# VH-VL binders against q0atu2, part 301

Target 1, 119 residues: q0atu2
Amino acid sequence: MLDKKARIRTSREYRNVFEKGKRLSGRFLIIYYVENALDNNRFGFITNKKIGMAVIRNRIKRQLRAIVREYQGQVKNKHDIVLVARAGIGKSSFEGMEKDYIAIMKKAGLFARNANKID
Below, E stands for the ipSAE of ESMFold2; O stands for the ipSAE of OpenDDE; V2 stands for 0.75 times the mean of E and O plus 0.25 times the DockQ between their complexes.

## First folded at step 14 (VH-VL)

Design ve3 (framework fv_recibokibart; at its last look DockQ between E and O 0.86; V2 from the best seeds 0.86)
Fold by ESMFold2, look of step 14:
Structure ve3 (fold): chain C 119 residues (1-119), chain A 121 residues (1-121), chain B 108 residues (1-108)
Amino acid sequence: as target 1 above (119 residues)
Amino acid sequence: QVQLVQSGAEVKKPGASVKVSCKASGYEFTDYYMHWAKQAPGQGLEWIGEINPDWGDTNYNQKFQGRVTMTRDTSISTAYMELSRLRSDDTAVYYCARAKYIWSFDAFDIWGQGTLVTVSS
Amino acid sequence: QIVLTQSPGTLSLSPGERATLSCRASQSVSSKYLYWYQQKPGQAPRLWIYDASSRATGIPDRFSGSGSGTDFTLTISRLEPEDFATYYCQQYESSPYTFGQGTKLEIK
């Protein structure tokens, strides 16, 4: 699970990302992202009932957290990033989600040239 | 019909804890943050904190940090607020209220009916 | 945190009169994050005005909100008996999402 400092925790913070952020769509994910005034990144997640039953939603939540944690050291700092799970993500593999995440993060220009290791 | 129904009034002694429930109906529980507010007798409203109903992330007013715990049970669309180490100035009506956090925004458009907590020795 | 100061604390008027309620913020608040609530004794607050100036669903057009930055106003053009209540402003600009202390609008 991501550290508390690396999570979007408040309703106002989510609202800011949707209000002012840029949007990019992948096959399984949509990201909204905006620069913040911190020295770090914060990640938020939207996983509505549309993606399936509770067991499927919980699996997707675990897998998204794991993917974001794995690559967080490569993400350019000072961003608030909300990942929105698209309909149909429940049928994706972990590798499919991972590939989609990498692609949309690269397209957004959010990967830094000097990544930190995951701890 | 969209509704928030809170648990009944409580009488507590100083030093005890209280846990207030707020059951949501008529809308998608995970689309709205749940907020809690305090109103002491004859006083105004004071914001206590908020919880993301889907992921469980919380954000508390610093005044209550360390004494408040907010939780939820998505399976029964119910939010909870627990306040510990109660003292006489915690005597108040406690409200839950929802706020949309996805795409658009209505402030606290739906409130629970309130739960009176009385702390007396 | 952002402190909201409402004035007057109590406003005593008669039906048919015009009411003006003030809300002053200690820091700038975007109009999108300034709200007004009405509360009657024994009831929960009710959303009344959102975005500083927009009436919530079903709120009569005799209510109007205005202002920006640090100074906001709720105006009732012609008081009806049901309008006598306490009114709170709230900011949602930054956590903690503070309320003003309220203006009690009472019958003279």
Scores: ipSAE 0.803, ipTM 0.905, lowest interface PAE 0.8, mean pLDDT 91
Fold by OpenDDE, look of step 14:
Structure ve3 (fold): chain C 119 residues (1-119), chain A 121 residues (1-121), chain B 108 residues (1-108)
Amino acid sequence: as target 1 above (119 residues)
Amino acid sequence: QVQLVQSGAEVKKPGASVKVSCKASGYEFTDYYMHWAKQAPGQGLEWIGEINPDWGDTNYNQKFQGRVTMTRDTSISTAYMELSRLRSDDTAVYYCARAKYIWSFDAFDIWGQGTLVTVSS
Amino acid sequence: QIVLTQSPGTLSLSPGERATLSCRASQSVSSKYLYWYQQKPGQAPRLWIYDASSRATGIPDRFSGSGSGTDFTLTISRLEPEDFATYYCQQYESSPYTFGQGTKLEIK
């Protein structure tokens, strides 16, 4: 699990990202991202009921956390990033979700230059 | 109808704990942060903390840090606030209130009816 | 934390009069994050003004919010009997989200 320090925790922090951040859409994910004044990145997640029943949402939450954690060290510092799960994500495979994450993060230019897990 | 319904009044001894519930209905529980506020008799409002009902992340007022615990049960759309090591100055009406954080932001637009907690020896 | 100071503490007026309530912040607050609530005895607070100057749903146009920076004002152009209550300002600029101590508007 992501450390508390690496999570967007407050409603105000979410609002800041939505109000000031840039938006990019992938197949299964939408990301909002904005620079922060910290030395670390923080991640937030939106998993609305539209993505499926509780069992599906819980699975998606676990998978999103796993993906973000896996690539956390390769993301450029000083960013608040909110991942919004799209309706079709409930039918995606983990690999498909991961691929979508990598693609959208690359498009956003959020991976560090020395990233080595983003082929 | 959108509403928040809180648990009934509580009477506690100093040093005890109290757990107040707030049941949401009429809207998607996880789309709003749940906030809690304290209002001592004849006094103003004091913000206690907030919880993300979807992920469980909390943010507390430092004044209550170490004594307050906010939780939720998404299966029944219910938020909980537990306050431990109660003292006389914890006597107050406690409110839950929702706040939109996705796409729009409307502050505390819906409030519970309040729960009176009385702490006396 | 941001401290909000409301004035006056109590305002005694008659129906038909103009009411002016002040809320001063210890540091700058964006208008987007300044709110007003109305509370009557034995009831929960109700959102009244959002974004410093926008009326919540169902709020009469005799209510108006204004201000920026550190000074905000709630004005009631012509008081109605149902307007007598306690009004709180609140900031959402930064945690902890704080309230003013309230202004009690009572019948003279």
Scores: ipSAE 0.915, ipTM 0.956, lowest interface PAE 0.5, mean pLDDT 95
ESMFold2 (binder alone), look of step 14: mean pLDDT 92; pTM 0.943

Design ve4 (framework fv_recibokibart; at its last look DockQ between E and O 0.84; V2 from the best seeds 0.86)
Fold by ESMFold2, look of step 14:
Parts: C-alpha cells; sequence; structure tokens
Structure ve4 (fold): chain C 119 residues (1-119), chain A 121 residues (1-121), chain B 108 residues (1-108)
C-alpha cells in the first residue's frame, strides 16, 4: 500500500498530469507523467469499467497497487505519475503486467535500467 | 438521465454526527470526483471536500479537516459525507456535485438536490 | 487559498436592463478554471458559464462571461424575469475550490 504522501489525492492534481504531462503507452498500461515541485513522487490510477467485470477490476487494482509499491523506491523523484489500465489488462497475468510496467517506466526514463542507476 | 439523489433532511443535536448519502445514476460513477458543498441559511456556497470515486482518495477544505469524512460504495454508485461533533453553525443545506477528472474535463455540471441538516437543542 | 470577491452584493434592476456582475480573485486564476453558477431559492446551483466565457448547454446568449487573471465579469444584456437569482463564481485553480460570496440580482 502506498503512503498518502505518494498518492495523487485531488482532482486538480489529476487534471494537471493530463493537461501538462507526457504520455507513453505500453501493452497493458498507459502512463502520464509530469515533474512536480515536491521532493517525492506521487502515483495515481485510472481503472475504468472497460477493463471487465467488477471481480476482474478489483483484482487488477490490487495487482497494480502491489507492483507500484514494489518498485517505488527505484523511481526518479519529483514526478506525478498516473497509470491508466488499458482494456486488455484484464486478460494479462500479474507477471505480464509487472514486465509492462518496468519496460514503460524505463522507456520514460523514470526507472533504473541497470543496477538501480537512474536516468 | 444523469442525476445525483441525496438522502432526506435530518435534525440533530449538538455533538452528534450526520452522514449524508448521494446516489449517482445515468453515468459511469468512477469517471467523476464527487465534491461536497455547504450552504448555511441565507449564505453562500462553501466547498467542503472531494473524494476519488474509484480509489477513495480524499481531500478536504482545512476548515472541515478533522470533522469530515468522505467515503463511497462503488457497487451502488453512492458517495457519503459524514460530519461529526455538530454545532449550531453546521445547520445548512449540503450538496453533492460531480466533476470529471480525466480526459474530457468538466466543471460541477450536475448537482444533487441538497440535504437540509438542522442542528438544534 | 484563493479568495473570490463578488460585487455588488445585491444588484436591483428592472426587466430589460443590462446587468454587470464582477468577480475578483486574490490570485491569478486560469480562465479554464473559472466558473459561474445560477441559484434560485430552494434549488441547487446550476452551471451557467464555464471556462470564464463559455455558456453551458441551453443558457441564453444574453449571458456572456469575460475576463482573465484576477478580474472576471458576467454580463446580462437584457434582463428577463427568470434571470433574477443569485450568481456565484468559483475557481478550480487550486484546492480548496472556493466560491465567491454571491451577487443577488433582484427586481427593483
Amino acid sequence: as target 1 above (119 residues)
Amino acid sequence: QVQLVQSGAEVKKPGASVKVSCKASGYTFTDYYMHWAKQAPGQGLEWIGEINPDWGDDNYNQKFQGRVTMTRDTSISTAYMELSRLRSDDTAVYYCARAKYYWSLSAFDIWGQGTLVTVSS
Amino acid sequence: QIVLTQSPGTLSLSPGERATLSCRASQSVSSKYLYWYQQKPGQAPRLWIYDASSRATGIPDRFSGSGSGTDFTLTISRLEPEDFATYYCQQYESSPYTFGQGTKLEIK
């Protein structure tokens, strides 16, 4: 579970990321990200009904939360990052989701590519 | 029809708590933050706070911090606002209102009908 | 917090007259985050103007919004009986998303 400090909490903060941020698509996820004026990162999530049935949506939400928590210490600071679950994510495995997250975060330059080095 | 329907009027004594409900219909509940506002008799509107409908993250006006709690139940598309340690100046109509927070952004375009809360001895 | 100050507090006019309602912000507000609402007694507020100058669906063209930065205006070119109500501005630039105190437009 992410600390409240590491969460995007307000509607205005979400709007800022979509208004000002960069967009990058993976197989199961889209990320929007923008520099913030804090010393830390904040994460937000969009998981709409197009993912699938409620049971599937709840599973995806738990898995995304766990993946972000696992790797948050390797994310370059001072960013607001929103993860948008694509419709096909409901058919993915946890491992597939995790690999997609790692790949897209590395491509964005937000995630260490080797030995915890941060671009 | 897109609408927000709030729970009925309530009469409370000082020191009690009240929980107002706001049921959404006609749209995807998780696409819109739910906001709450207060309007005391003969007074203007005051923003209380907001809640993310899907993930539950909340944000409150500092004036209400510590006394307000916002929750929701996605399975019945309903948001809740609870105000504790009520006092006479909490007598007001309380409104819920929605605002889209991603993609096609919107203002507070749909409001509930309001819930009168009366605090009296 | 951004304070919105509306003037006048009460505006007494007759049908057919022109009304000008002012909303001044204590800090700059992006036009896309400045809104106007109309409220009649016993009713919920209704979105009237969004993005400082755009009329909401079904709002008559006698209503116009203008302004930027810290100074915003709602103008009604020719008052109709149904226009007598209280009007609120709101900023959504930063939390808390404050409202002005309102301008009551009443029949003289």
Scores: ipSAE 0.836, ipTM 0.918, lowest interface PAE 0.6, mean pLDDT 91
Fold by OpenDDE, look of step 14:
Structure ve4 (fold): chain C 119 residues (1-119), chain A 121 residues (1-121), chain B 108 residues (1-108)
Amino acid sequence: as target 1 above (119 residues)
Amino acid sequence: QVQLVQSGAEVKKPGASVKVSCKASGYTFTDYYMHWAKQAPGQGLEWIGEINPDWGDDNYNQKFQGRVTMTRDTSISTAYMELSRLRSDDTAVYYCARAKYYWSLSAFDIWGQGTLVTVSS
Amino acid sequence: QIVLTQSPGTLSLSPGERATLSCRASQSVSSKYLYWYQQKPGQAPRLWIYDASSRATGIPDRFSGSGSGTDFTLTISRLEPEDFATYYCQQYESSPYTFGQGTKLEIK
């Protein structure tokens, strides 16, 4: 699990990201991102029933957290980033999901210059 | 029909704990934050805290920090608020209320019927 | 935290009269995050006005919300018997989300 400090926790914080953030869509994920006034990044997650059954949603939740945690240190600082799972993600592999995450984050220009796990 | 149904009235001794439940129906439980509010007899409303039912992230009013714990069981669309180390001034009606946190209004648009908690020696 | 102060505490009026309820914030609140609720004795609060000036579903047009910054107002153009209740303003600008202390609108 992500550190508490690295999580978007409040509903108001989520609202801020959706209200002021930029939106980019990948194959399996949509990201909303906005600069924050902190020294660290915070991540939020949105899943809903269109993804699939509870077992599938739970799996996707764990996988998304794992992916974000894996690349957390390579993301530019001072951002709030919300990941929205798309309906097709339930049929994706972990590798496919990870690849989509990397692609969309690159497109957003959110990876740091010295990132070494995204090539 | 969209509704929140809370557990029944509670009578507790000082120092005890109480756990109130709030069962959601008629909507996707995980699409809304669940909030809790306190209303002492004849008094106004006080916000206690919120929880994201999907991920479990919670945020409490500092006034209740250390005594309140919010949880949820997504399998039965039920949110819980536990208040420990009860005092006489905890006597109040406690409400759960939902609020959308994306792509719609953020107001508390649906409320539970309230749960009276009485703390008395 | 943002403190919301409502005035008056109690407002005694007769049906047909105009009611004006004030909600003042200790700091600026975006109109998008200012809400009003109606509560009657023995009942849970009900959303009444959202985004400072938008009526919730089913709310009569005699109710209107206005204001910005730190000053917000709920107005009832012509009071009906069913309008007598307690009204609370609430801010969602920042945590902790706070309510005003309420204005009790009672029949004269």
Scores: ipSAE 0.899, ipTM 0.952, lowest interface PAE 0.5, mean pLDDT 95
ESMFold2 (binder alone), look of step 14: mean pLDDT 93; pTM 0.949

Design ve5 (framework fv_recibokibart; at its last look DockQ between E and O 0.90; V2 from the best seeds 0.87)
Fold by OpenDDE, look of step 14:
Structure ve5 (fold): chain C 119 residues (1-119), chain A 121 residues (1-121), chain B 108 residues (1-108)
Amino acid sequence: as target 1 above (119 residues)
Amino acid sequence: QVQLVQSGAEVKKPGASVKVSCKASGYTFTDYYMHWAKQAPGQGLEWIGEINPDWGDDNYNQKFQGRVTMTRDTSISTAYMELSRLRSDDTAVYYCARAKYYWSLDAFDIWGQGTLVTVSS
Amino acid sequence: QIVLTQSPGTLSLSPGERATLSCRASQSVSSKYLYWYQQKPGQAPRLWIYDASSRATGIPDRFSGSGSGTDFTLTISRLEPEDFATYYCQQYESSPYTFGQGTKLEIK
């Protein structure tokens, strides 16, 4: 699991990202991202009922956390990033979700120059 | 109908703990942060903290830090606030209230009916 | 934390009169994050004004919110009997989300 320090925790923090952040859409994910005044990145997640039943949502949440954690060290510092799960994500494979994450993060230019796990 | 229904009044001794529940209905529980507020008799409102019902992330007023714990059970759309090491000045009506946190941020648009907690020796 | 100070503490007026309630913040608050609530005895607070100047659903147009920066105002153009209650301002600018101490609007 992500450290508390690496998570968007407050409603106001979420609001800030949605209000001031940039938006990019992938196949399964939408990301909102904005620079923060910290030395670390923080991640938030939105998983609506539209993505499926509780069992599916729980699976997706676990998978999203795993993906974000895996690539956390390769993301440019000083960003708040919210991942919004799209309706079709419930039918995606983990690999498909991961691929979508990498693609959208690359498009956003959020990976560091020395990132080595984002082929 | 959208509503928040809280548990009944509590009477506690100093040093004890109290756990108040807030059951949501009529809306998607996880789409709103759940907030808690304190109102001492004849006094104003004081914000205690908030919790993300979907992920469980919480944020507390430093005044209550170390004594308050907010939790939730998504299976029954219920939020909980536990206050420990109770003191006489914890006597108050405690409210839960929802607030939208994504796409748009709404104020506390729905409130529970309140739960009176009385702390006396 | 941001401290909200409301004035006056108590306002005694008669139906038909104009009421002006003040809420002053210790630091700047965006209008997007300034709210007003109405509370009557024995009841939970009710959202009244959001975004400093927008009336919540069902709120009569005799109520108006205004202000920016550190000074905000709730105005009731012509008081009705049901308007007598306690009004609280609240900021959502930063945690902890604080309330003013309230203004009690009572019948003269």
Scores: ipSAE 0.912, ipTM 0.957, lowest interface PAE 0.5, mean pLDDT 95
Fold by ESMFold2, look of step 14:
Structure ve5 (fold): chain C 119 residues (1-119), chain A 121 residues (1-121), chain B 108 residues (1-108)
Amino acid sequence: as target 1 above (119 residues)
Amino acid sequence: QVQLVQSGAEVKKPGASVKVSCKASGYTFTDYYMHWAKQAPGQGLEWIGEINPDWGDDNYNQKFQGRVTMTRDTSISTAYMELSRLRSDDTAVYYCARAKYYWSLDAFDIWGQGTLVTVSS
Amino acid sequence: QIVLTQSPGTLSLSPGERATLSCRASQSVSSKYLYWYQQKPGQAPRLWIYDASSRATGIPDRFSGSGSGTDFTLTISRLEPEDFATYYCQQYESSPYTFGQGTKLEIK
């Protein structure tokens, strides 16, 4: 699981990302992101009812945490980033979500210069 | 249709704990942070803390840190606030209130009816 | 933390009069994060004004909010009997999301 310091914890912090952040859409995910005043990144997640029933929603939540955890060391610091799961994500594979995350994070310019995915 | 219904009044002795519930209906529970506030008799409102009902992240007023725990059960759309090591100045009405944490920027638009907690020796 | 100081503590007026309630913040608060609530005895607070100046749904136009930075005002142009209550301001600029101590608007 992500450390508490790498989590967006407060409602005001979420609102700041939606107020001031940039938005990019991928196939399964939307990200909102904004620079923060910290030396680290914080991640938040929105998983709405359109995804499906509780079992499916909890699976998606676990998989998104795992993807973010895998790549968090490659993300440029000083960003608050909220991942929004799109409708239809429940039928995607873990690999499909992972590829979507990588693509959208690259498009946003959020991966550090030397960051690479290990095959 | 949208409402927050809190558990009934409680009478406690100093040193005990109390757990107040707040059941949401008429809206998607996981779309709104749940906040809690205290109002001592004849006094104003004091913010206690907040919890993300979907992911469980919490944030407390420093004044209550170490004595308050906020939890939720998404399967029954219910938030909880537990206050421990009660003392006489914890006698108050405790309110829950919701606030959306993405998209819209609104205030606490829906409040529970309040739960009176009386701490007496 | 941001301290909100409301004045006066109690305001005694008659129906038909104009009321002016002040809320002063110890630090700047964005207008988007300054709210007002009305509370009557035995009832939960009700959202009254949001974003410093926007009336919540169903709130009469005799209520107006104004101000920015550290100085905010709630004005009732012509008091009705149902307007006598306690009014709280709240900031949502930064945690802890503090309230002012309240202004009790009571009938003279």
Scores: ipSAE 0.799, ipTM 0.904, lowest interface PAE 0.8, mean pLDDT 91
ESMFold2 (binder alone), look of step 14: mean pLDDT 93; pTM 0.947

Design ve6 (framework fv_recibokibart; at its last look DockQ between E and O 0.84; V2 from the best seeds 0.84)
Fold by ESMFold2, look of step 14:
Structure ve6 (fold): chain C 119 residues (1-119), chain A 121 residues (1-121), chain B 108 residues (1-108)
Amino acid sequence: as target 1 above (119 residues)
Amino acid sequence: QVQLVQSGAEVKKPGASVKVSCKASGYTFEDYYMHWAKQAPGQGLEWIGEINPDWGDDNYNQKFQGRVTMTRDTSISTAYMELSRLRSDDTAVYYCARAKYYWSFSAFDIWGQGTLVTVSS
Amino acid sequence: QIVLTQSPGTLSLSPGERATLSCRASQSVSSKYLYWYQQKPGQAPRLWIYDASSRATGIPDRFSGSGSGTDFTLTISRLEPEDFATYYCQQYESSPYTFGQGTKLEIK
């Protein structure tokens, strides 16, 4: 599970991301993201009723948390990021969601550079 | 009809706890944060805290931190606020109210009818 | 936290008169995060004005909200008997989302 400090916790924090953030769409996900005043990242999730019934929504929620947790160490700090599940996500595989997430995070420039000098 | 219906009045002794429920109907429960506010007799409104109904993340006014717990049960579209270690100045009407946190404007557009909690010796 | 101070505490007026209710914030509040509520005795508050100046659904146009930064105003151009109630401002700029102490608008 994501640490409490890595979660968007308040309604005002969600509002800030939607009001001030940049938006990028993938096939299954939309991300909204904005710089924050912290030294860490915070993640939020929206899984609205259009993606399916409760059992499907709960599966998607578990899978999205797992994907974000797996890659969180690669994400540049100081960002609030909200993942919005699109209606078609219920028919995607875990791998499909994962590839979509990686693609949109790269396009947003939110992953740290890989070509760092080793001292 | 969009409604928030709260549980009935409670009478409690100092030191006890109370759990107030707020049942939502007529809208998608998961799309709105649930907020709670206190109004002591003859006094104004005081914000207590909020909970994300979908993911469970909470945030409390520091004044109530350590005594308040907010929970929800999405299967019955119901939010709960529990206040512990009650004292006489906790006597008040407690309200739930919803606020959209994405796509739409933010405001407490629908309120529950209120729950009177009386704390007396 | 952001403190909202409403003035006057009580405003005594007659139907037909103009009412001006003030809400001052201890820190700047974006207009999108300033709200007004009406409350009558024995009832829950009702959303009246959102985003500082936008009327909630069904609110008559004799009510207007204005202001920015730290100074906000609710104006009722011509009081009707149903308008006598307590009015609260609220900020949603930062947690805790505080309310003003209220202005009671009562019949003179």
Scores: ipSAE 0.787, ipTM 0.903, lowest interface PAE 1.0, mean pLDDT 91
Fold by OpenDDE, look of step 14:
Structure ve6 (fold): chain C 119 residues (1-119), chain A 121 residues (1-121), chain B 108 residues (1-108)
Amino acid sequence: as target 1 above (119 residues)
Amino acid sequence: QVQLVQSGAEVKKPGASVKVSCKASGYTFEDYYMHWAKQAPGQGLEWIGEINPDWGDDNYNQKFQGRVTMTRDTSISTAYMELSRLRSDDTAVYYCARAKYYWSFSAFDIWGQGTLVTVSS
Amino acid sequence: QIVLTQSPGTLSLSPGERATLSCRASQSVSSKYLYWYQQKPGQAPRLWIYDASSRATGIPDRFSGSGSGTDFTLTISRLEPEDFATYYCQQYESSPYTFGQGTKLEIK
């Protein structure tokens, strides 16, 4: 699991990202991202009933956490980033999700130039 | 029907702990933060804290920090607030209330019926 | 924290009169994060106004919210008997999310 300081924890913090952040849509994910005043990144996650039943949502939650954790150190600092799962994500493989994450994060320019796992 | 149903009244001794439950129905539990508020007899409302029911992240009013613990059980759409080291000024009605945190206003649009907690020697 | 101060503490009026309730914030609050609630004795609060000026579902049009920055107002154009209650403003601008101390609207 992500460290406490690496998580968007409050509802107001989520609202800030949605209101002030930029939005990019991938195949399975939508990301909202905005610069923060901290030295670290914070991540948030949105899953809802549109992606499927509880069992599916739980699986997607675990998978998204794993993906974000794996690439956490390669993301440019000082960003709040919220991942929103899209309806079709329930039918995606883990590799498909990961590929989509990488693609959308690249498009957003959020990966550091020296990132090793983005190719 | 969307509703929040809280557990019954509690009577506790000073130094004890109390755990109040709030069961949600009629909506997707994970789509709203659950908030808790305190209202002492004849007094106004005081915000205690919030919890993300999907991921479990919480945020407390510093006034209650160290004594309050918020948890949730998503399998039964139930949120919990535990208050420890109770003292007389903890006597109050405690409310749970939901607030959406994305793509909607964040007001407390649904409230529980309240739980009276009495702390007396 | 943001402190909300409501005035007056108690407002005594008769049915048919106009009521004006004030909520002042210690620092600027965005309109989208200013809310009003109504509470009657023995009942839970009910959302009344959201985003400073939007009526919640089922709220009569005699109620109106206005204001920006640090000064917000709840107005009841013509009081009905059922309108007598305590009204609280609340800010969601920053944590901790605070309430005003309330204005009790009572029958004169």
Scores: ipSAE 0.905, ipTM 0.954, lowest interface PAE 0.5, mean pLDDT 95
ESMFold2 (binder alone), look of step 14: mean pLDDT 92; pTM 0.946

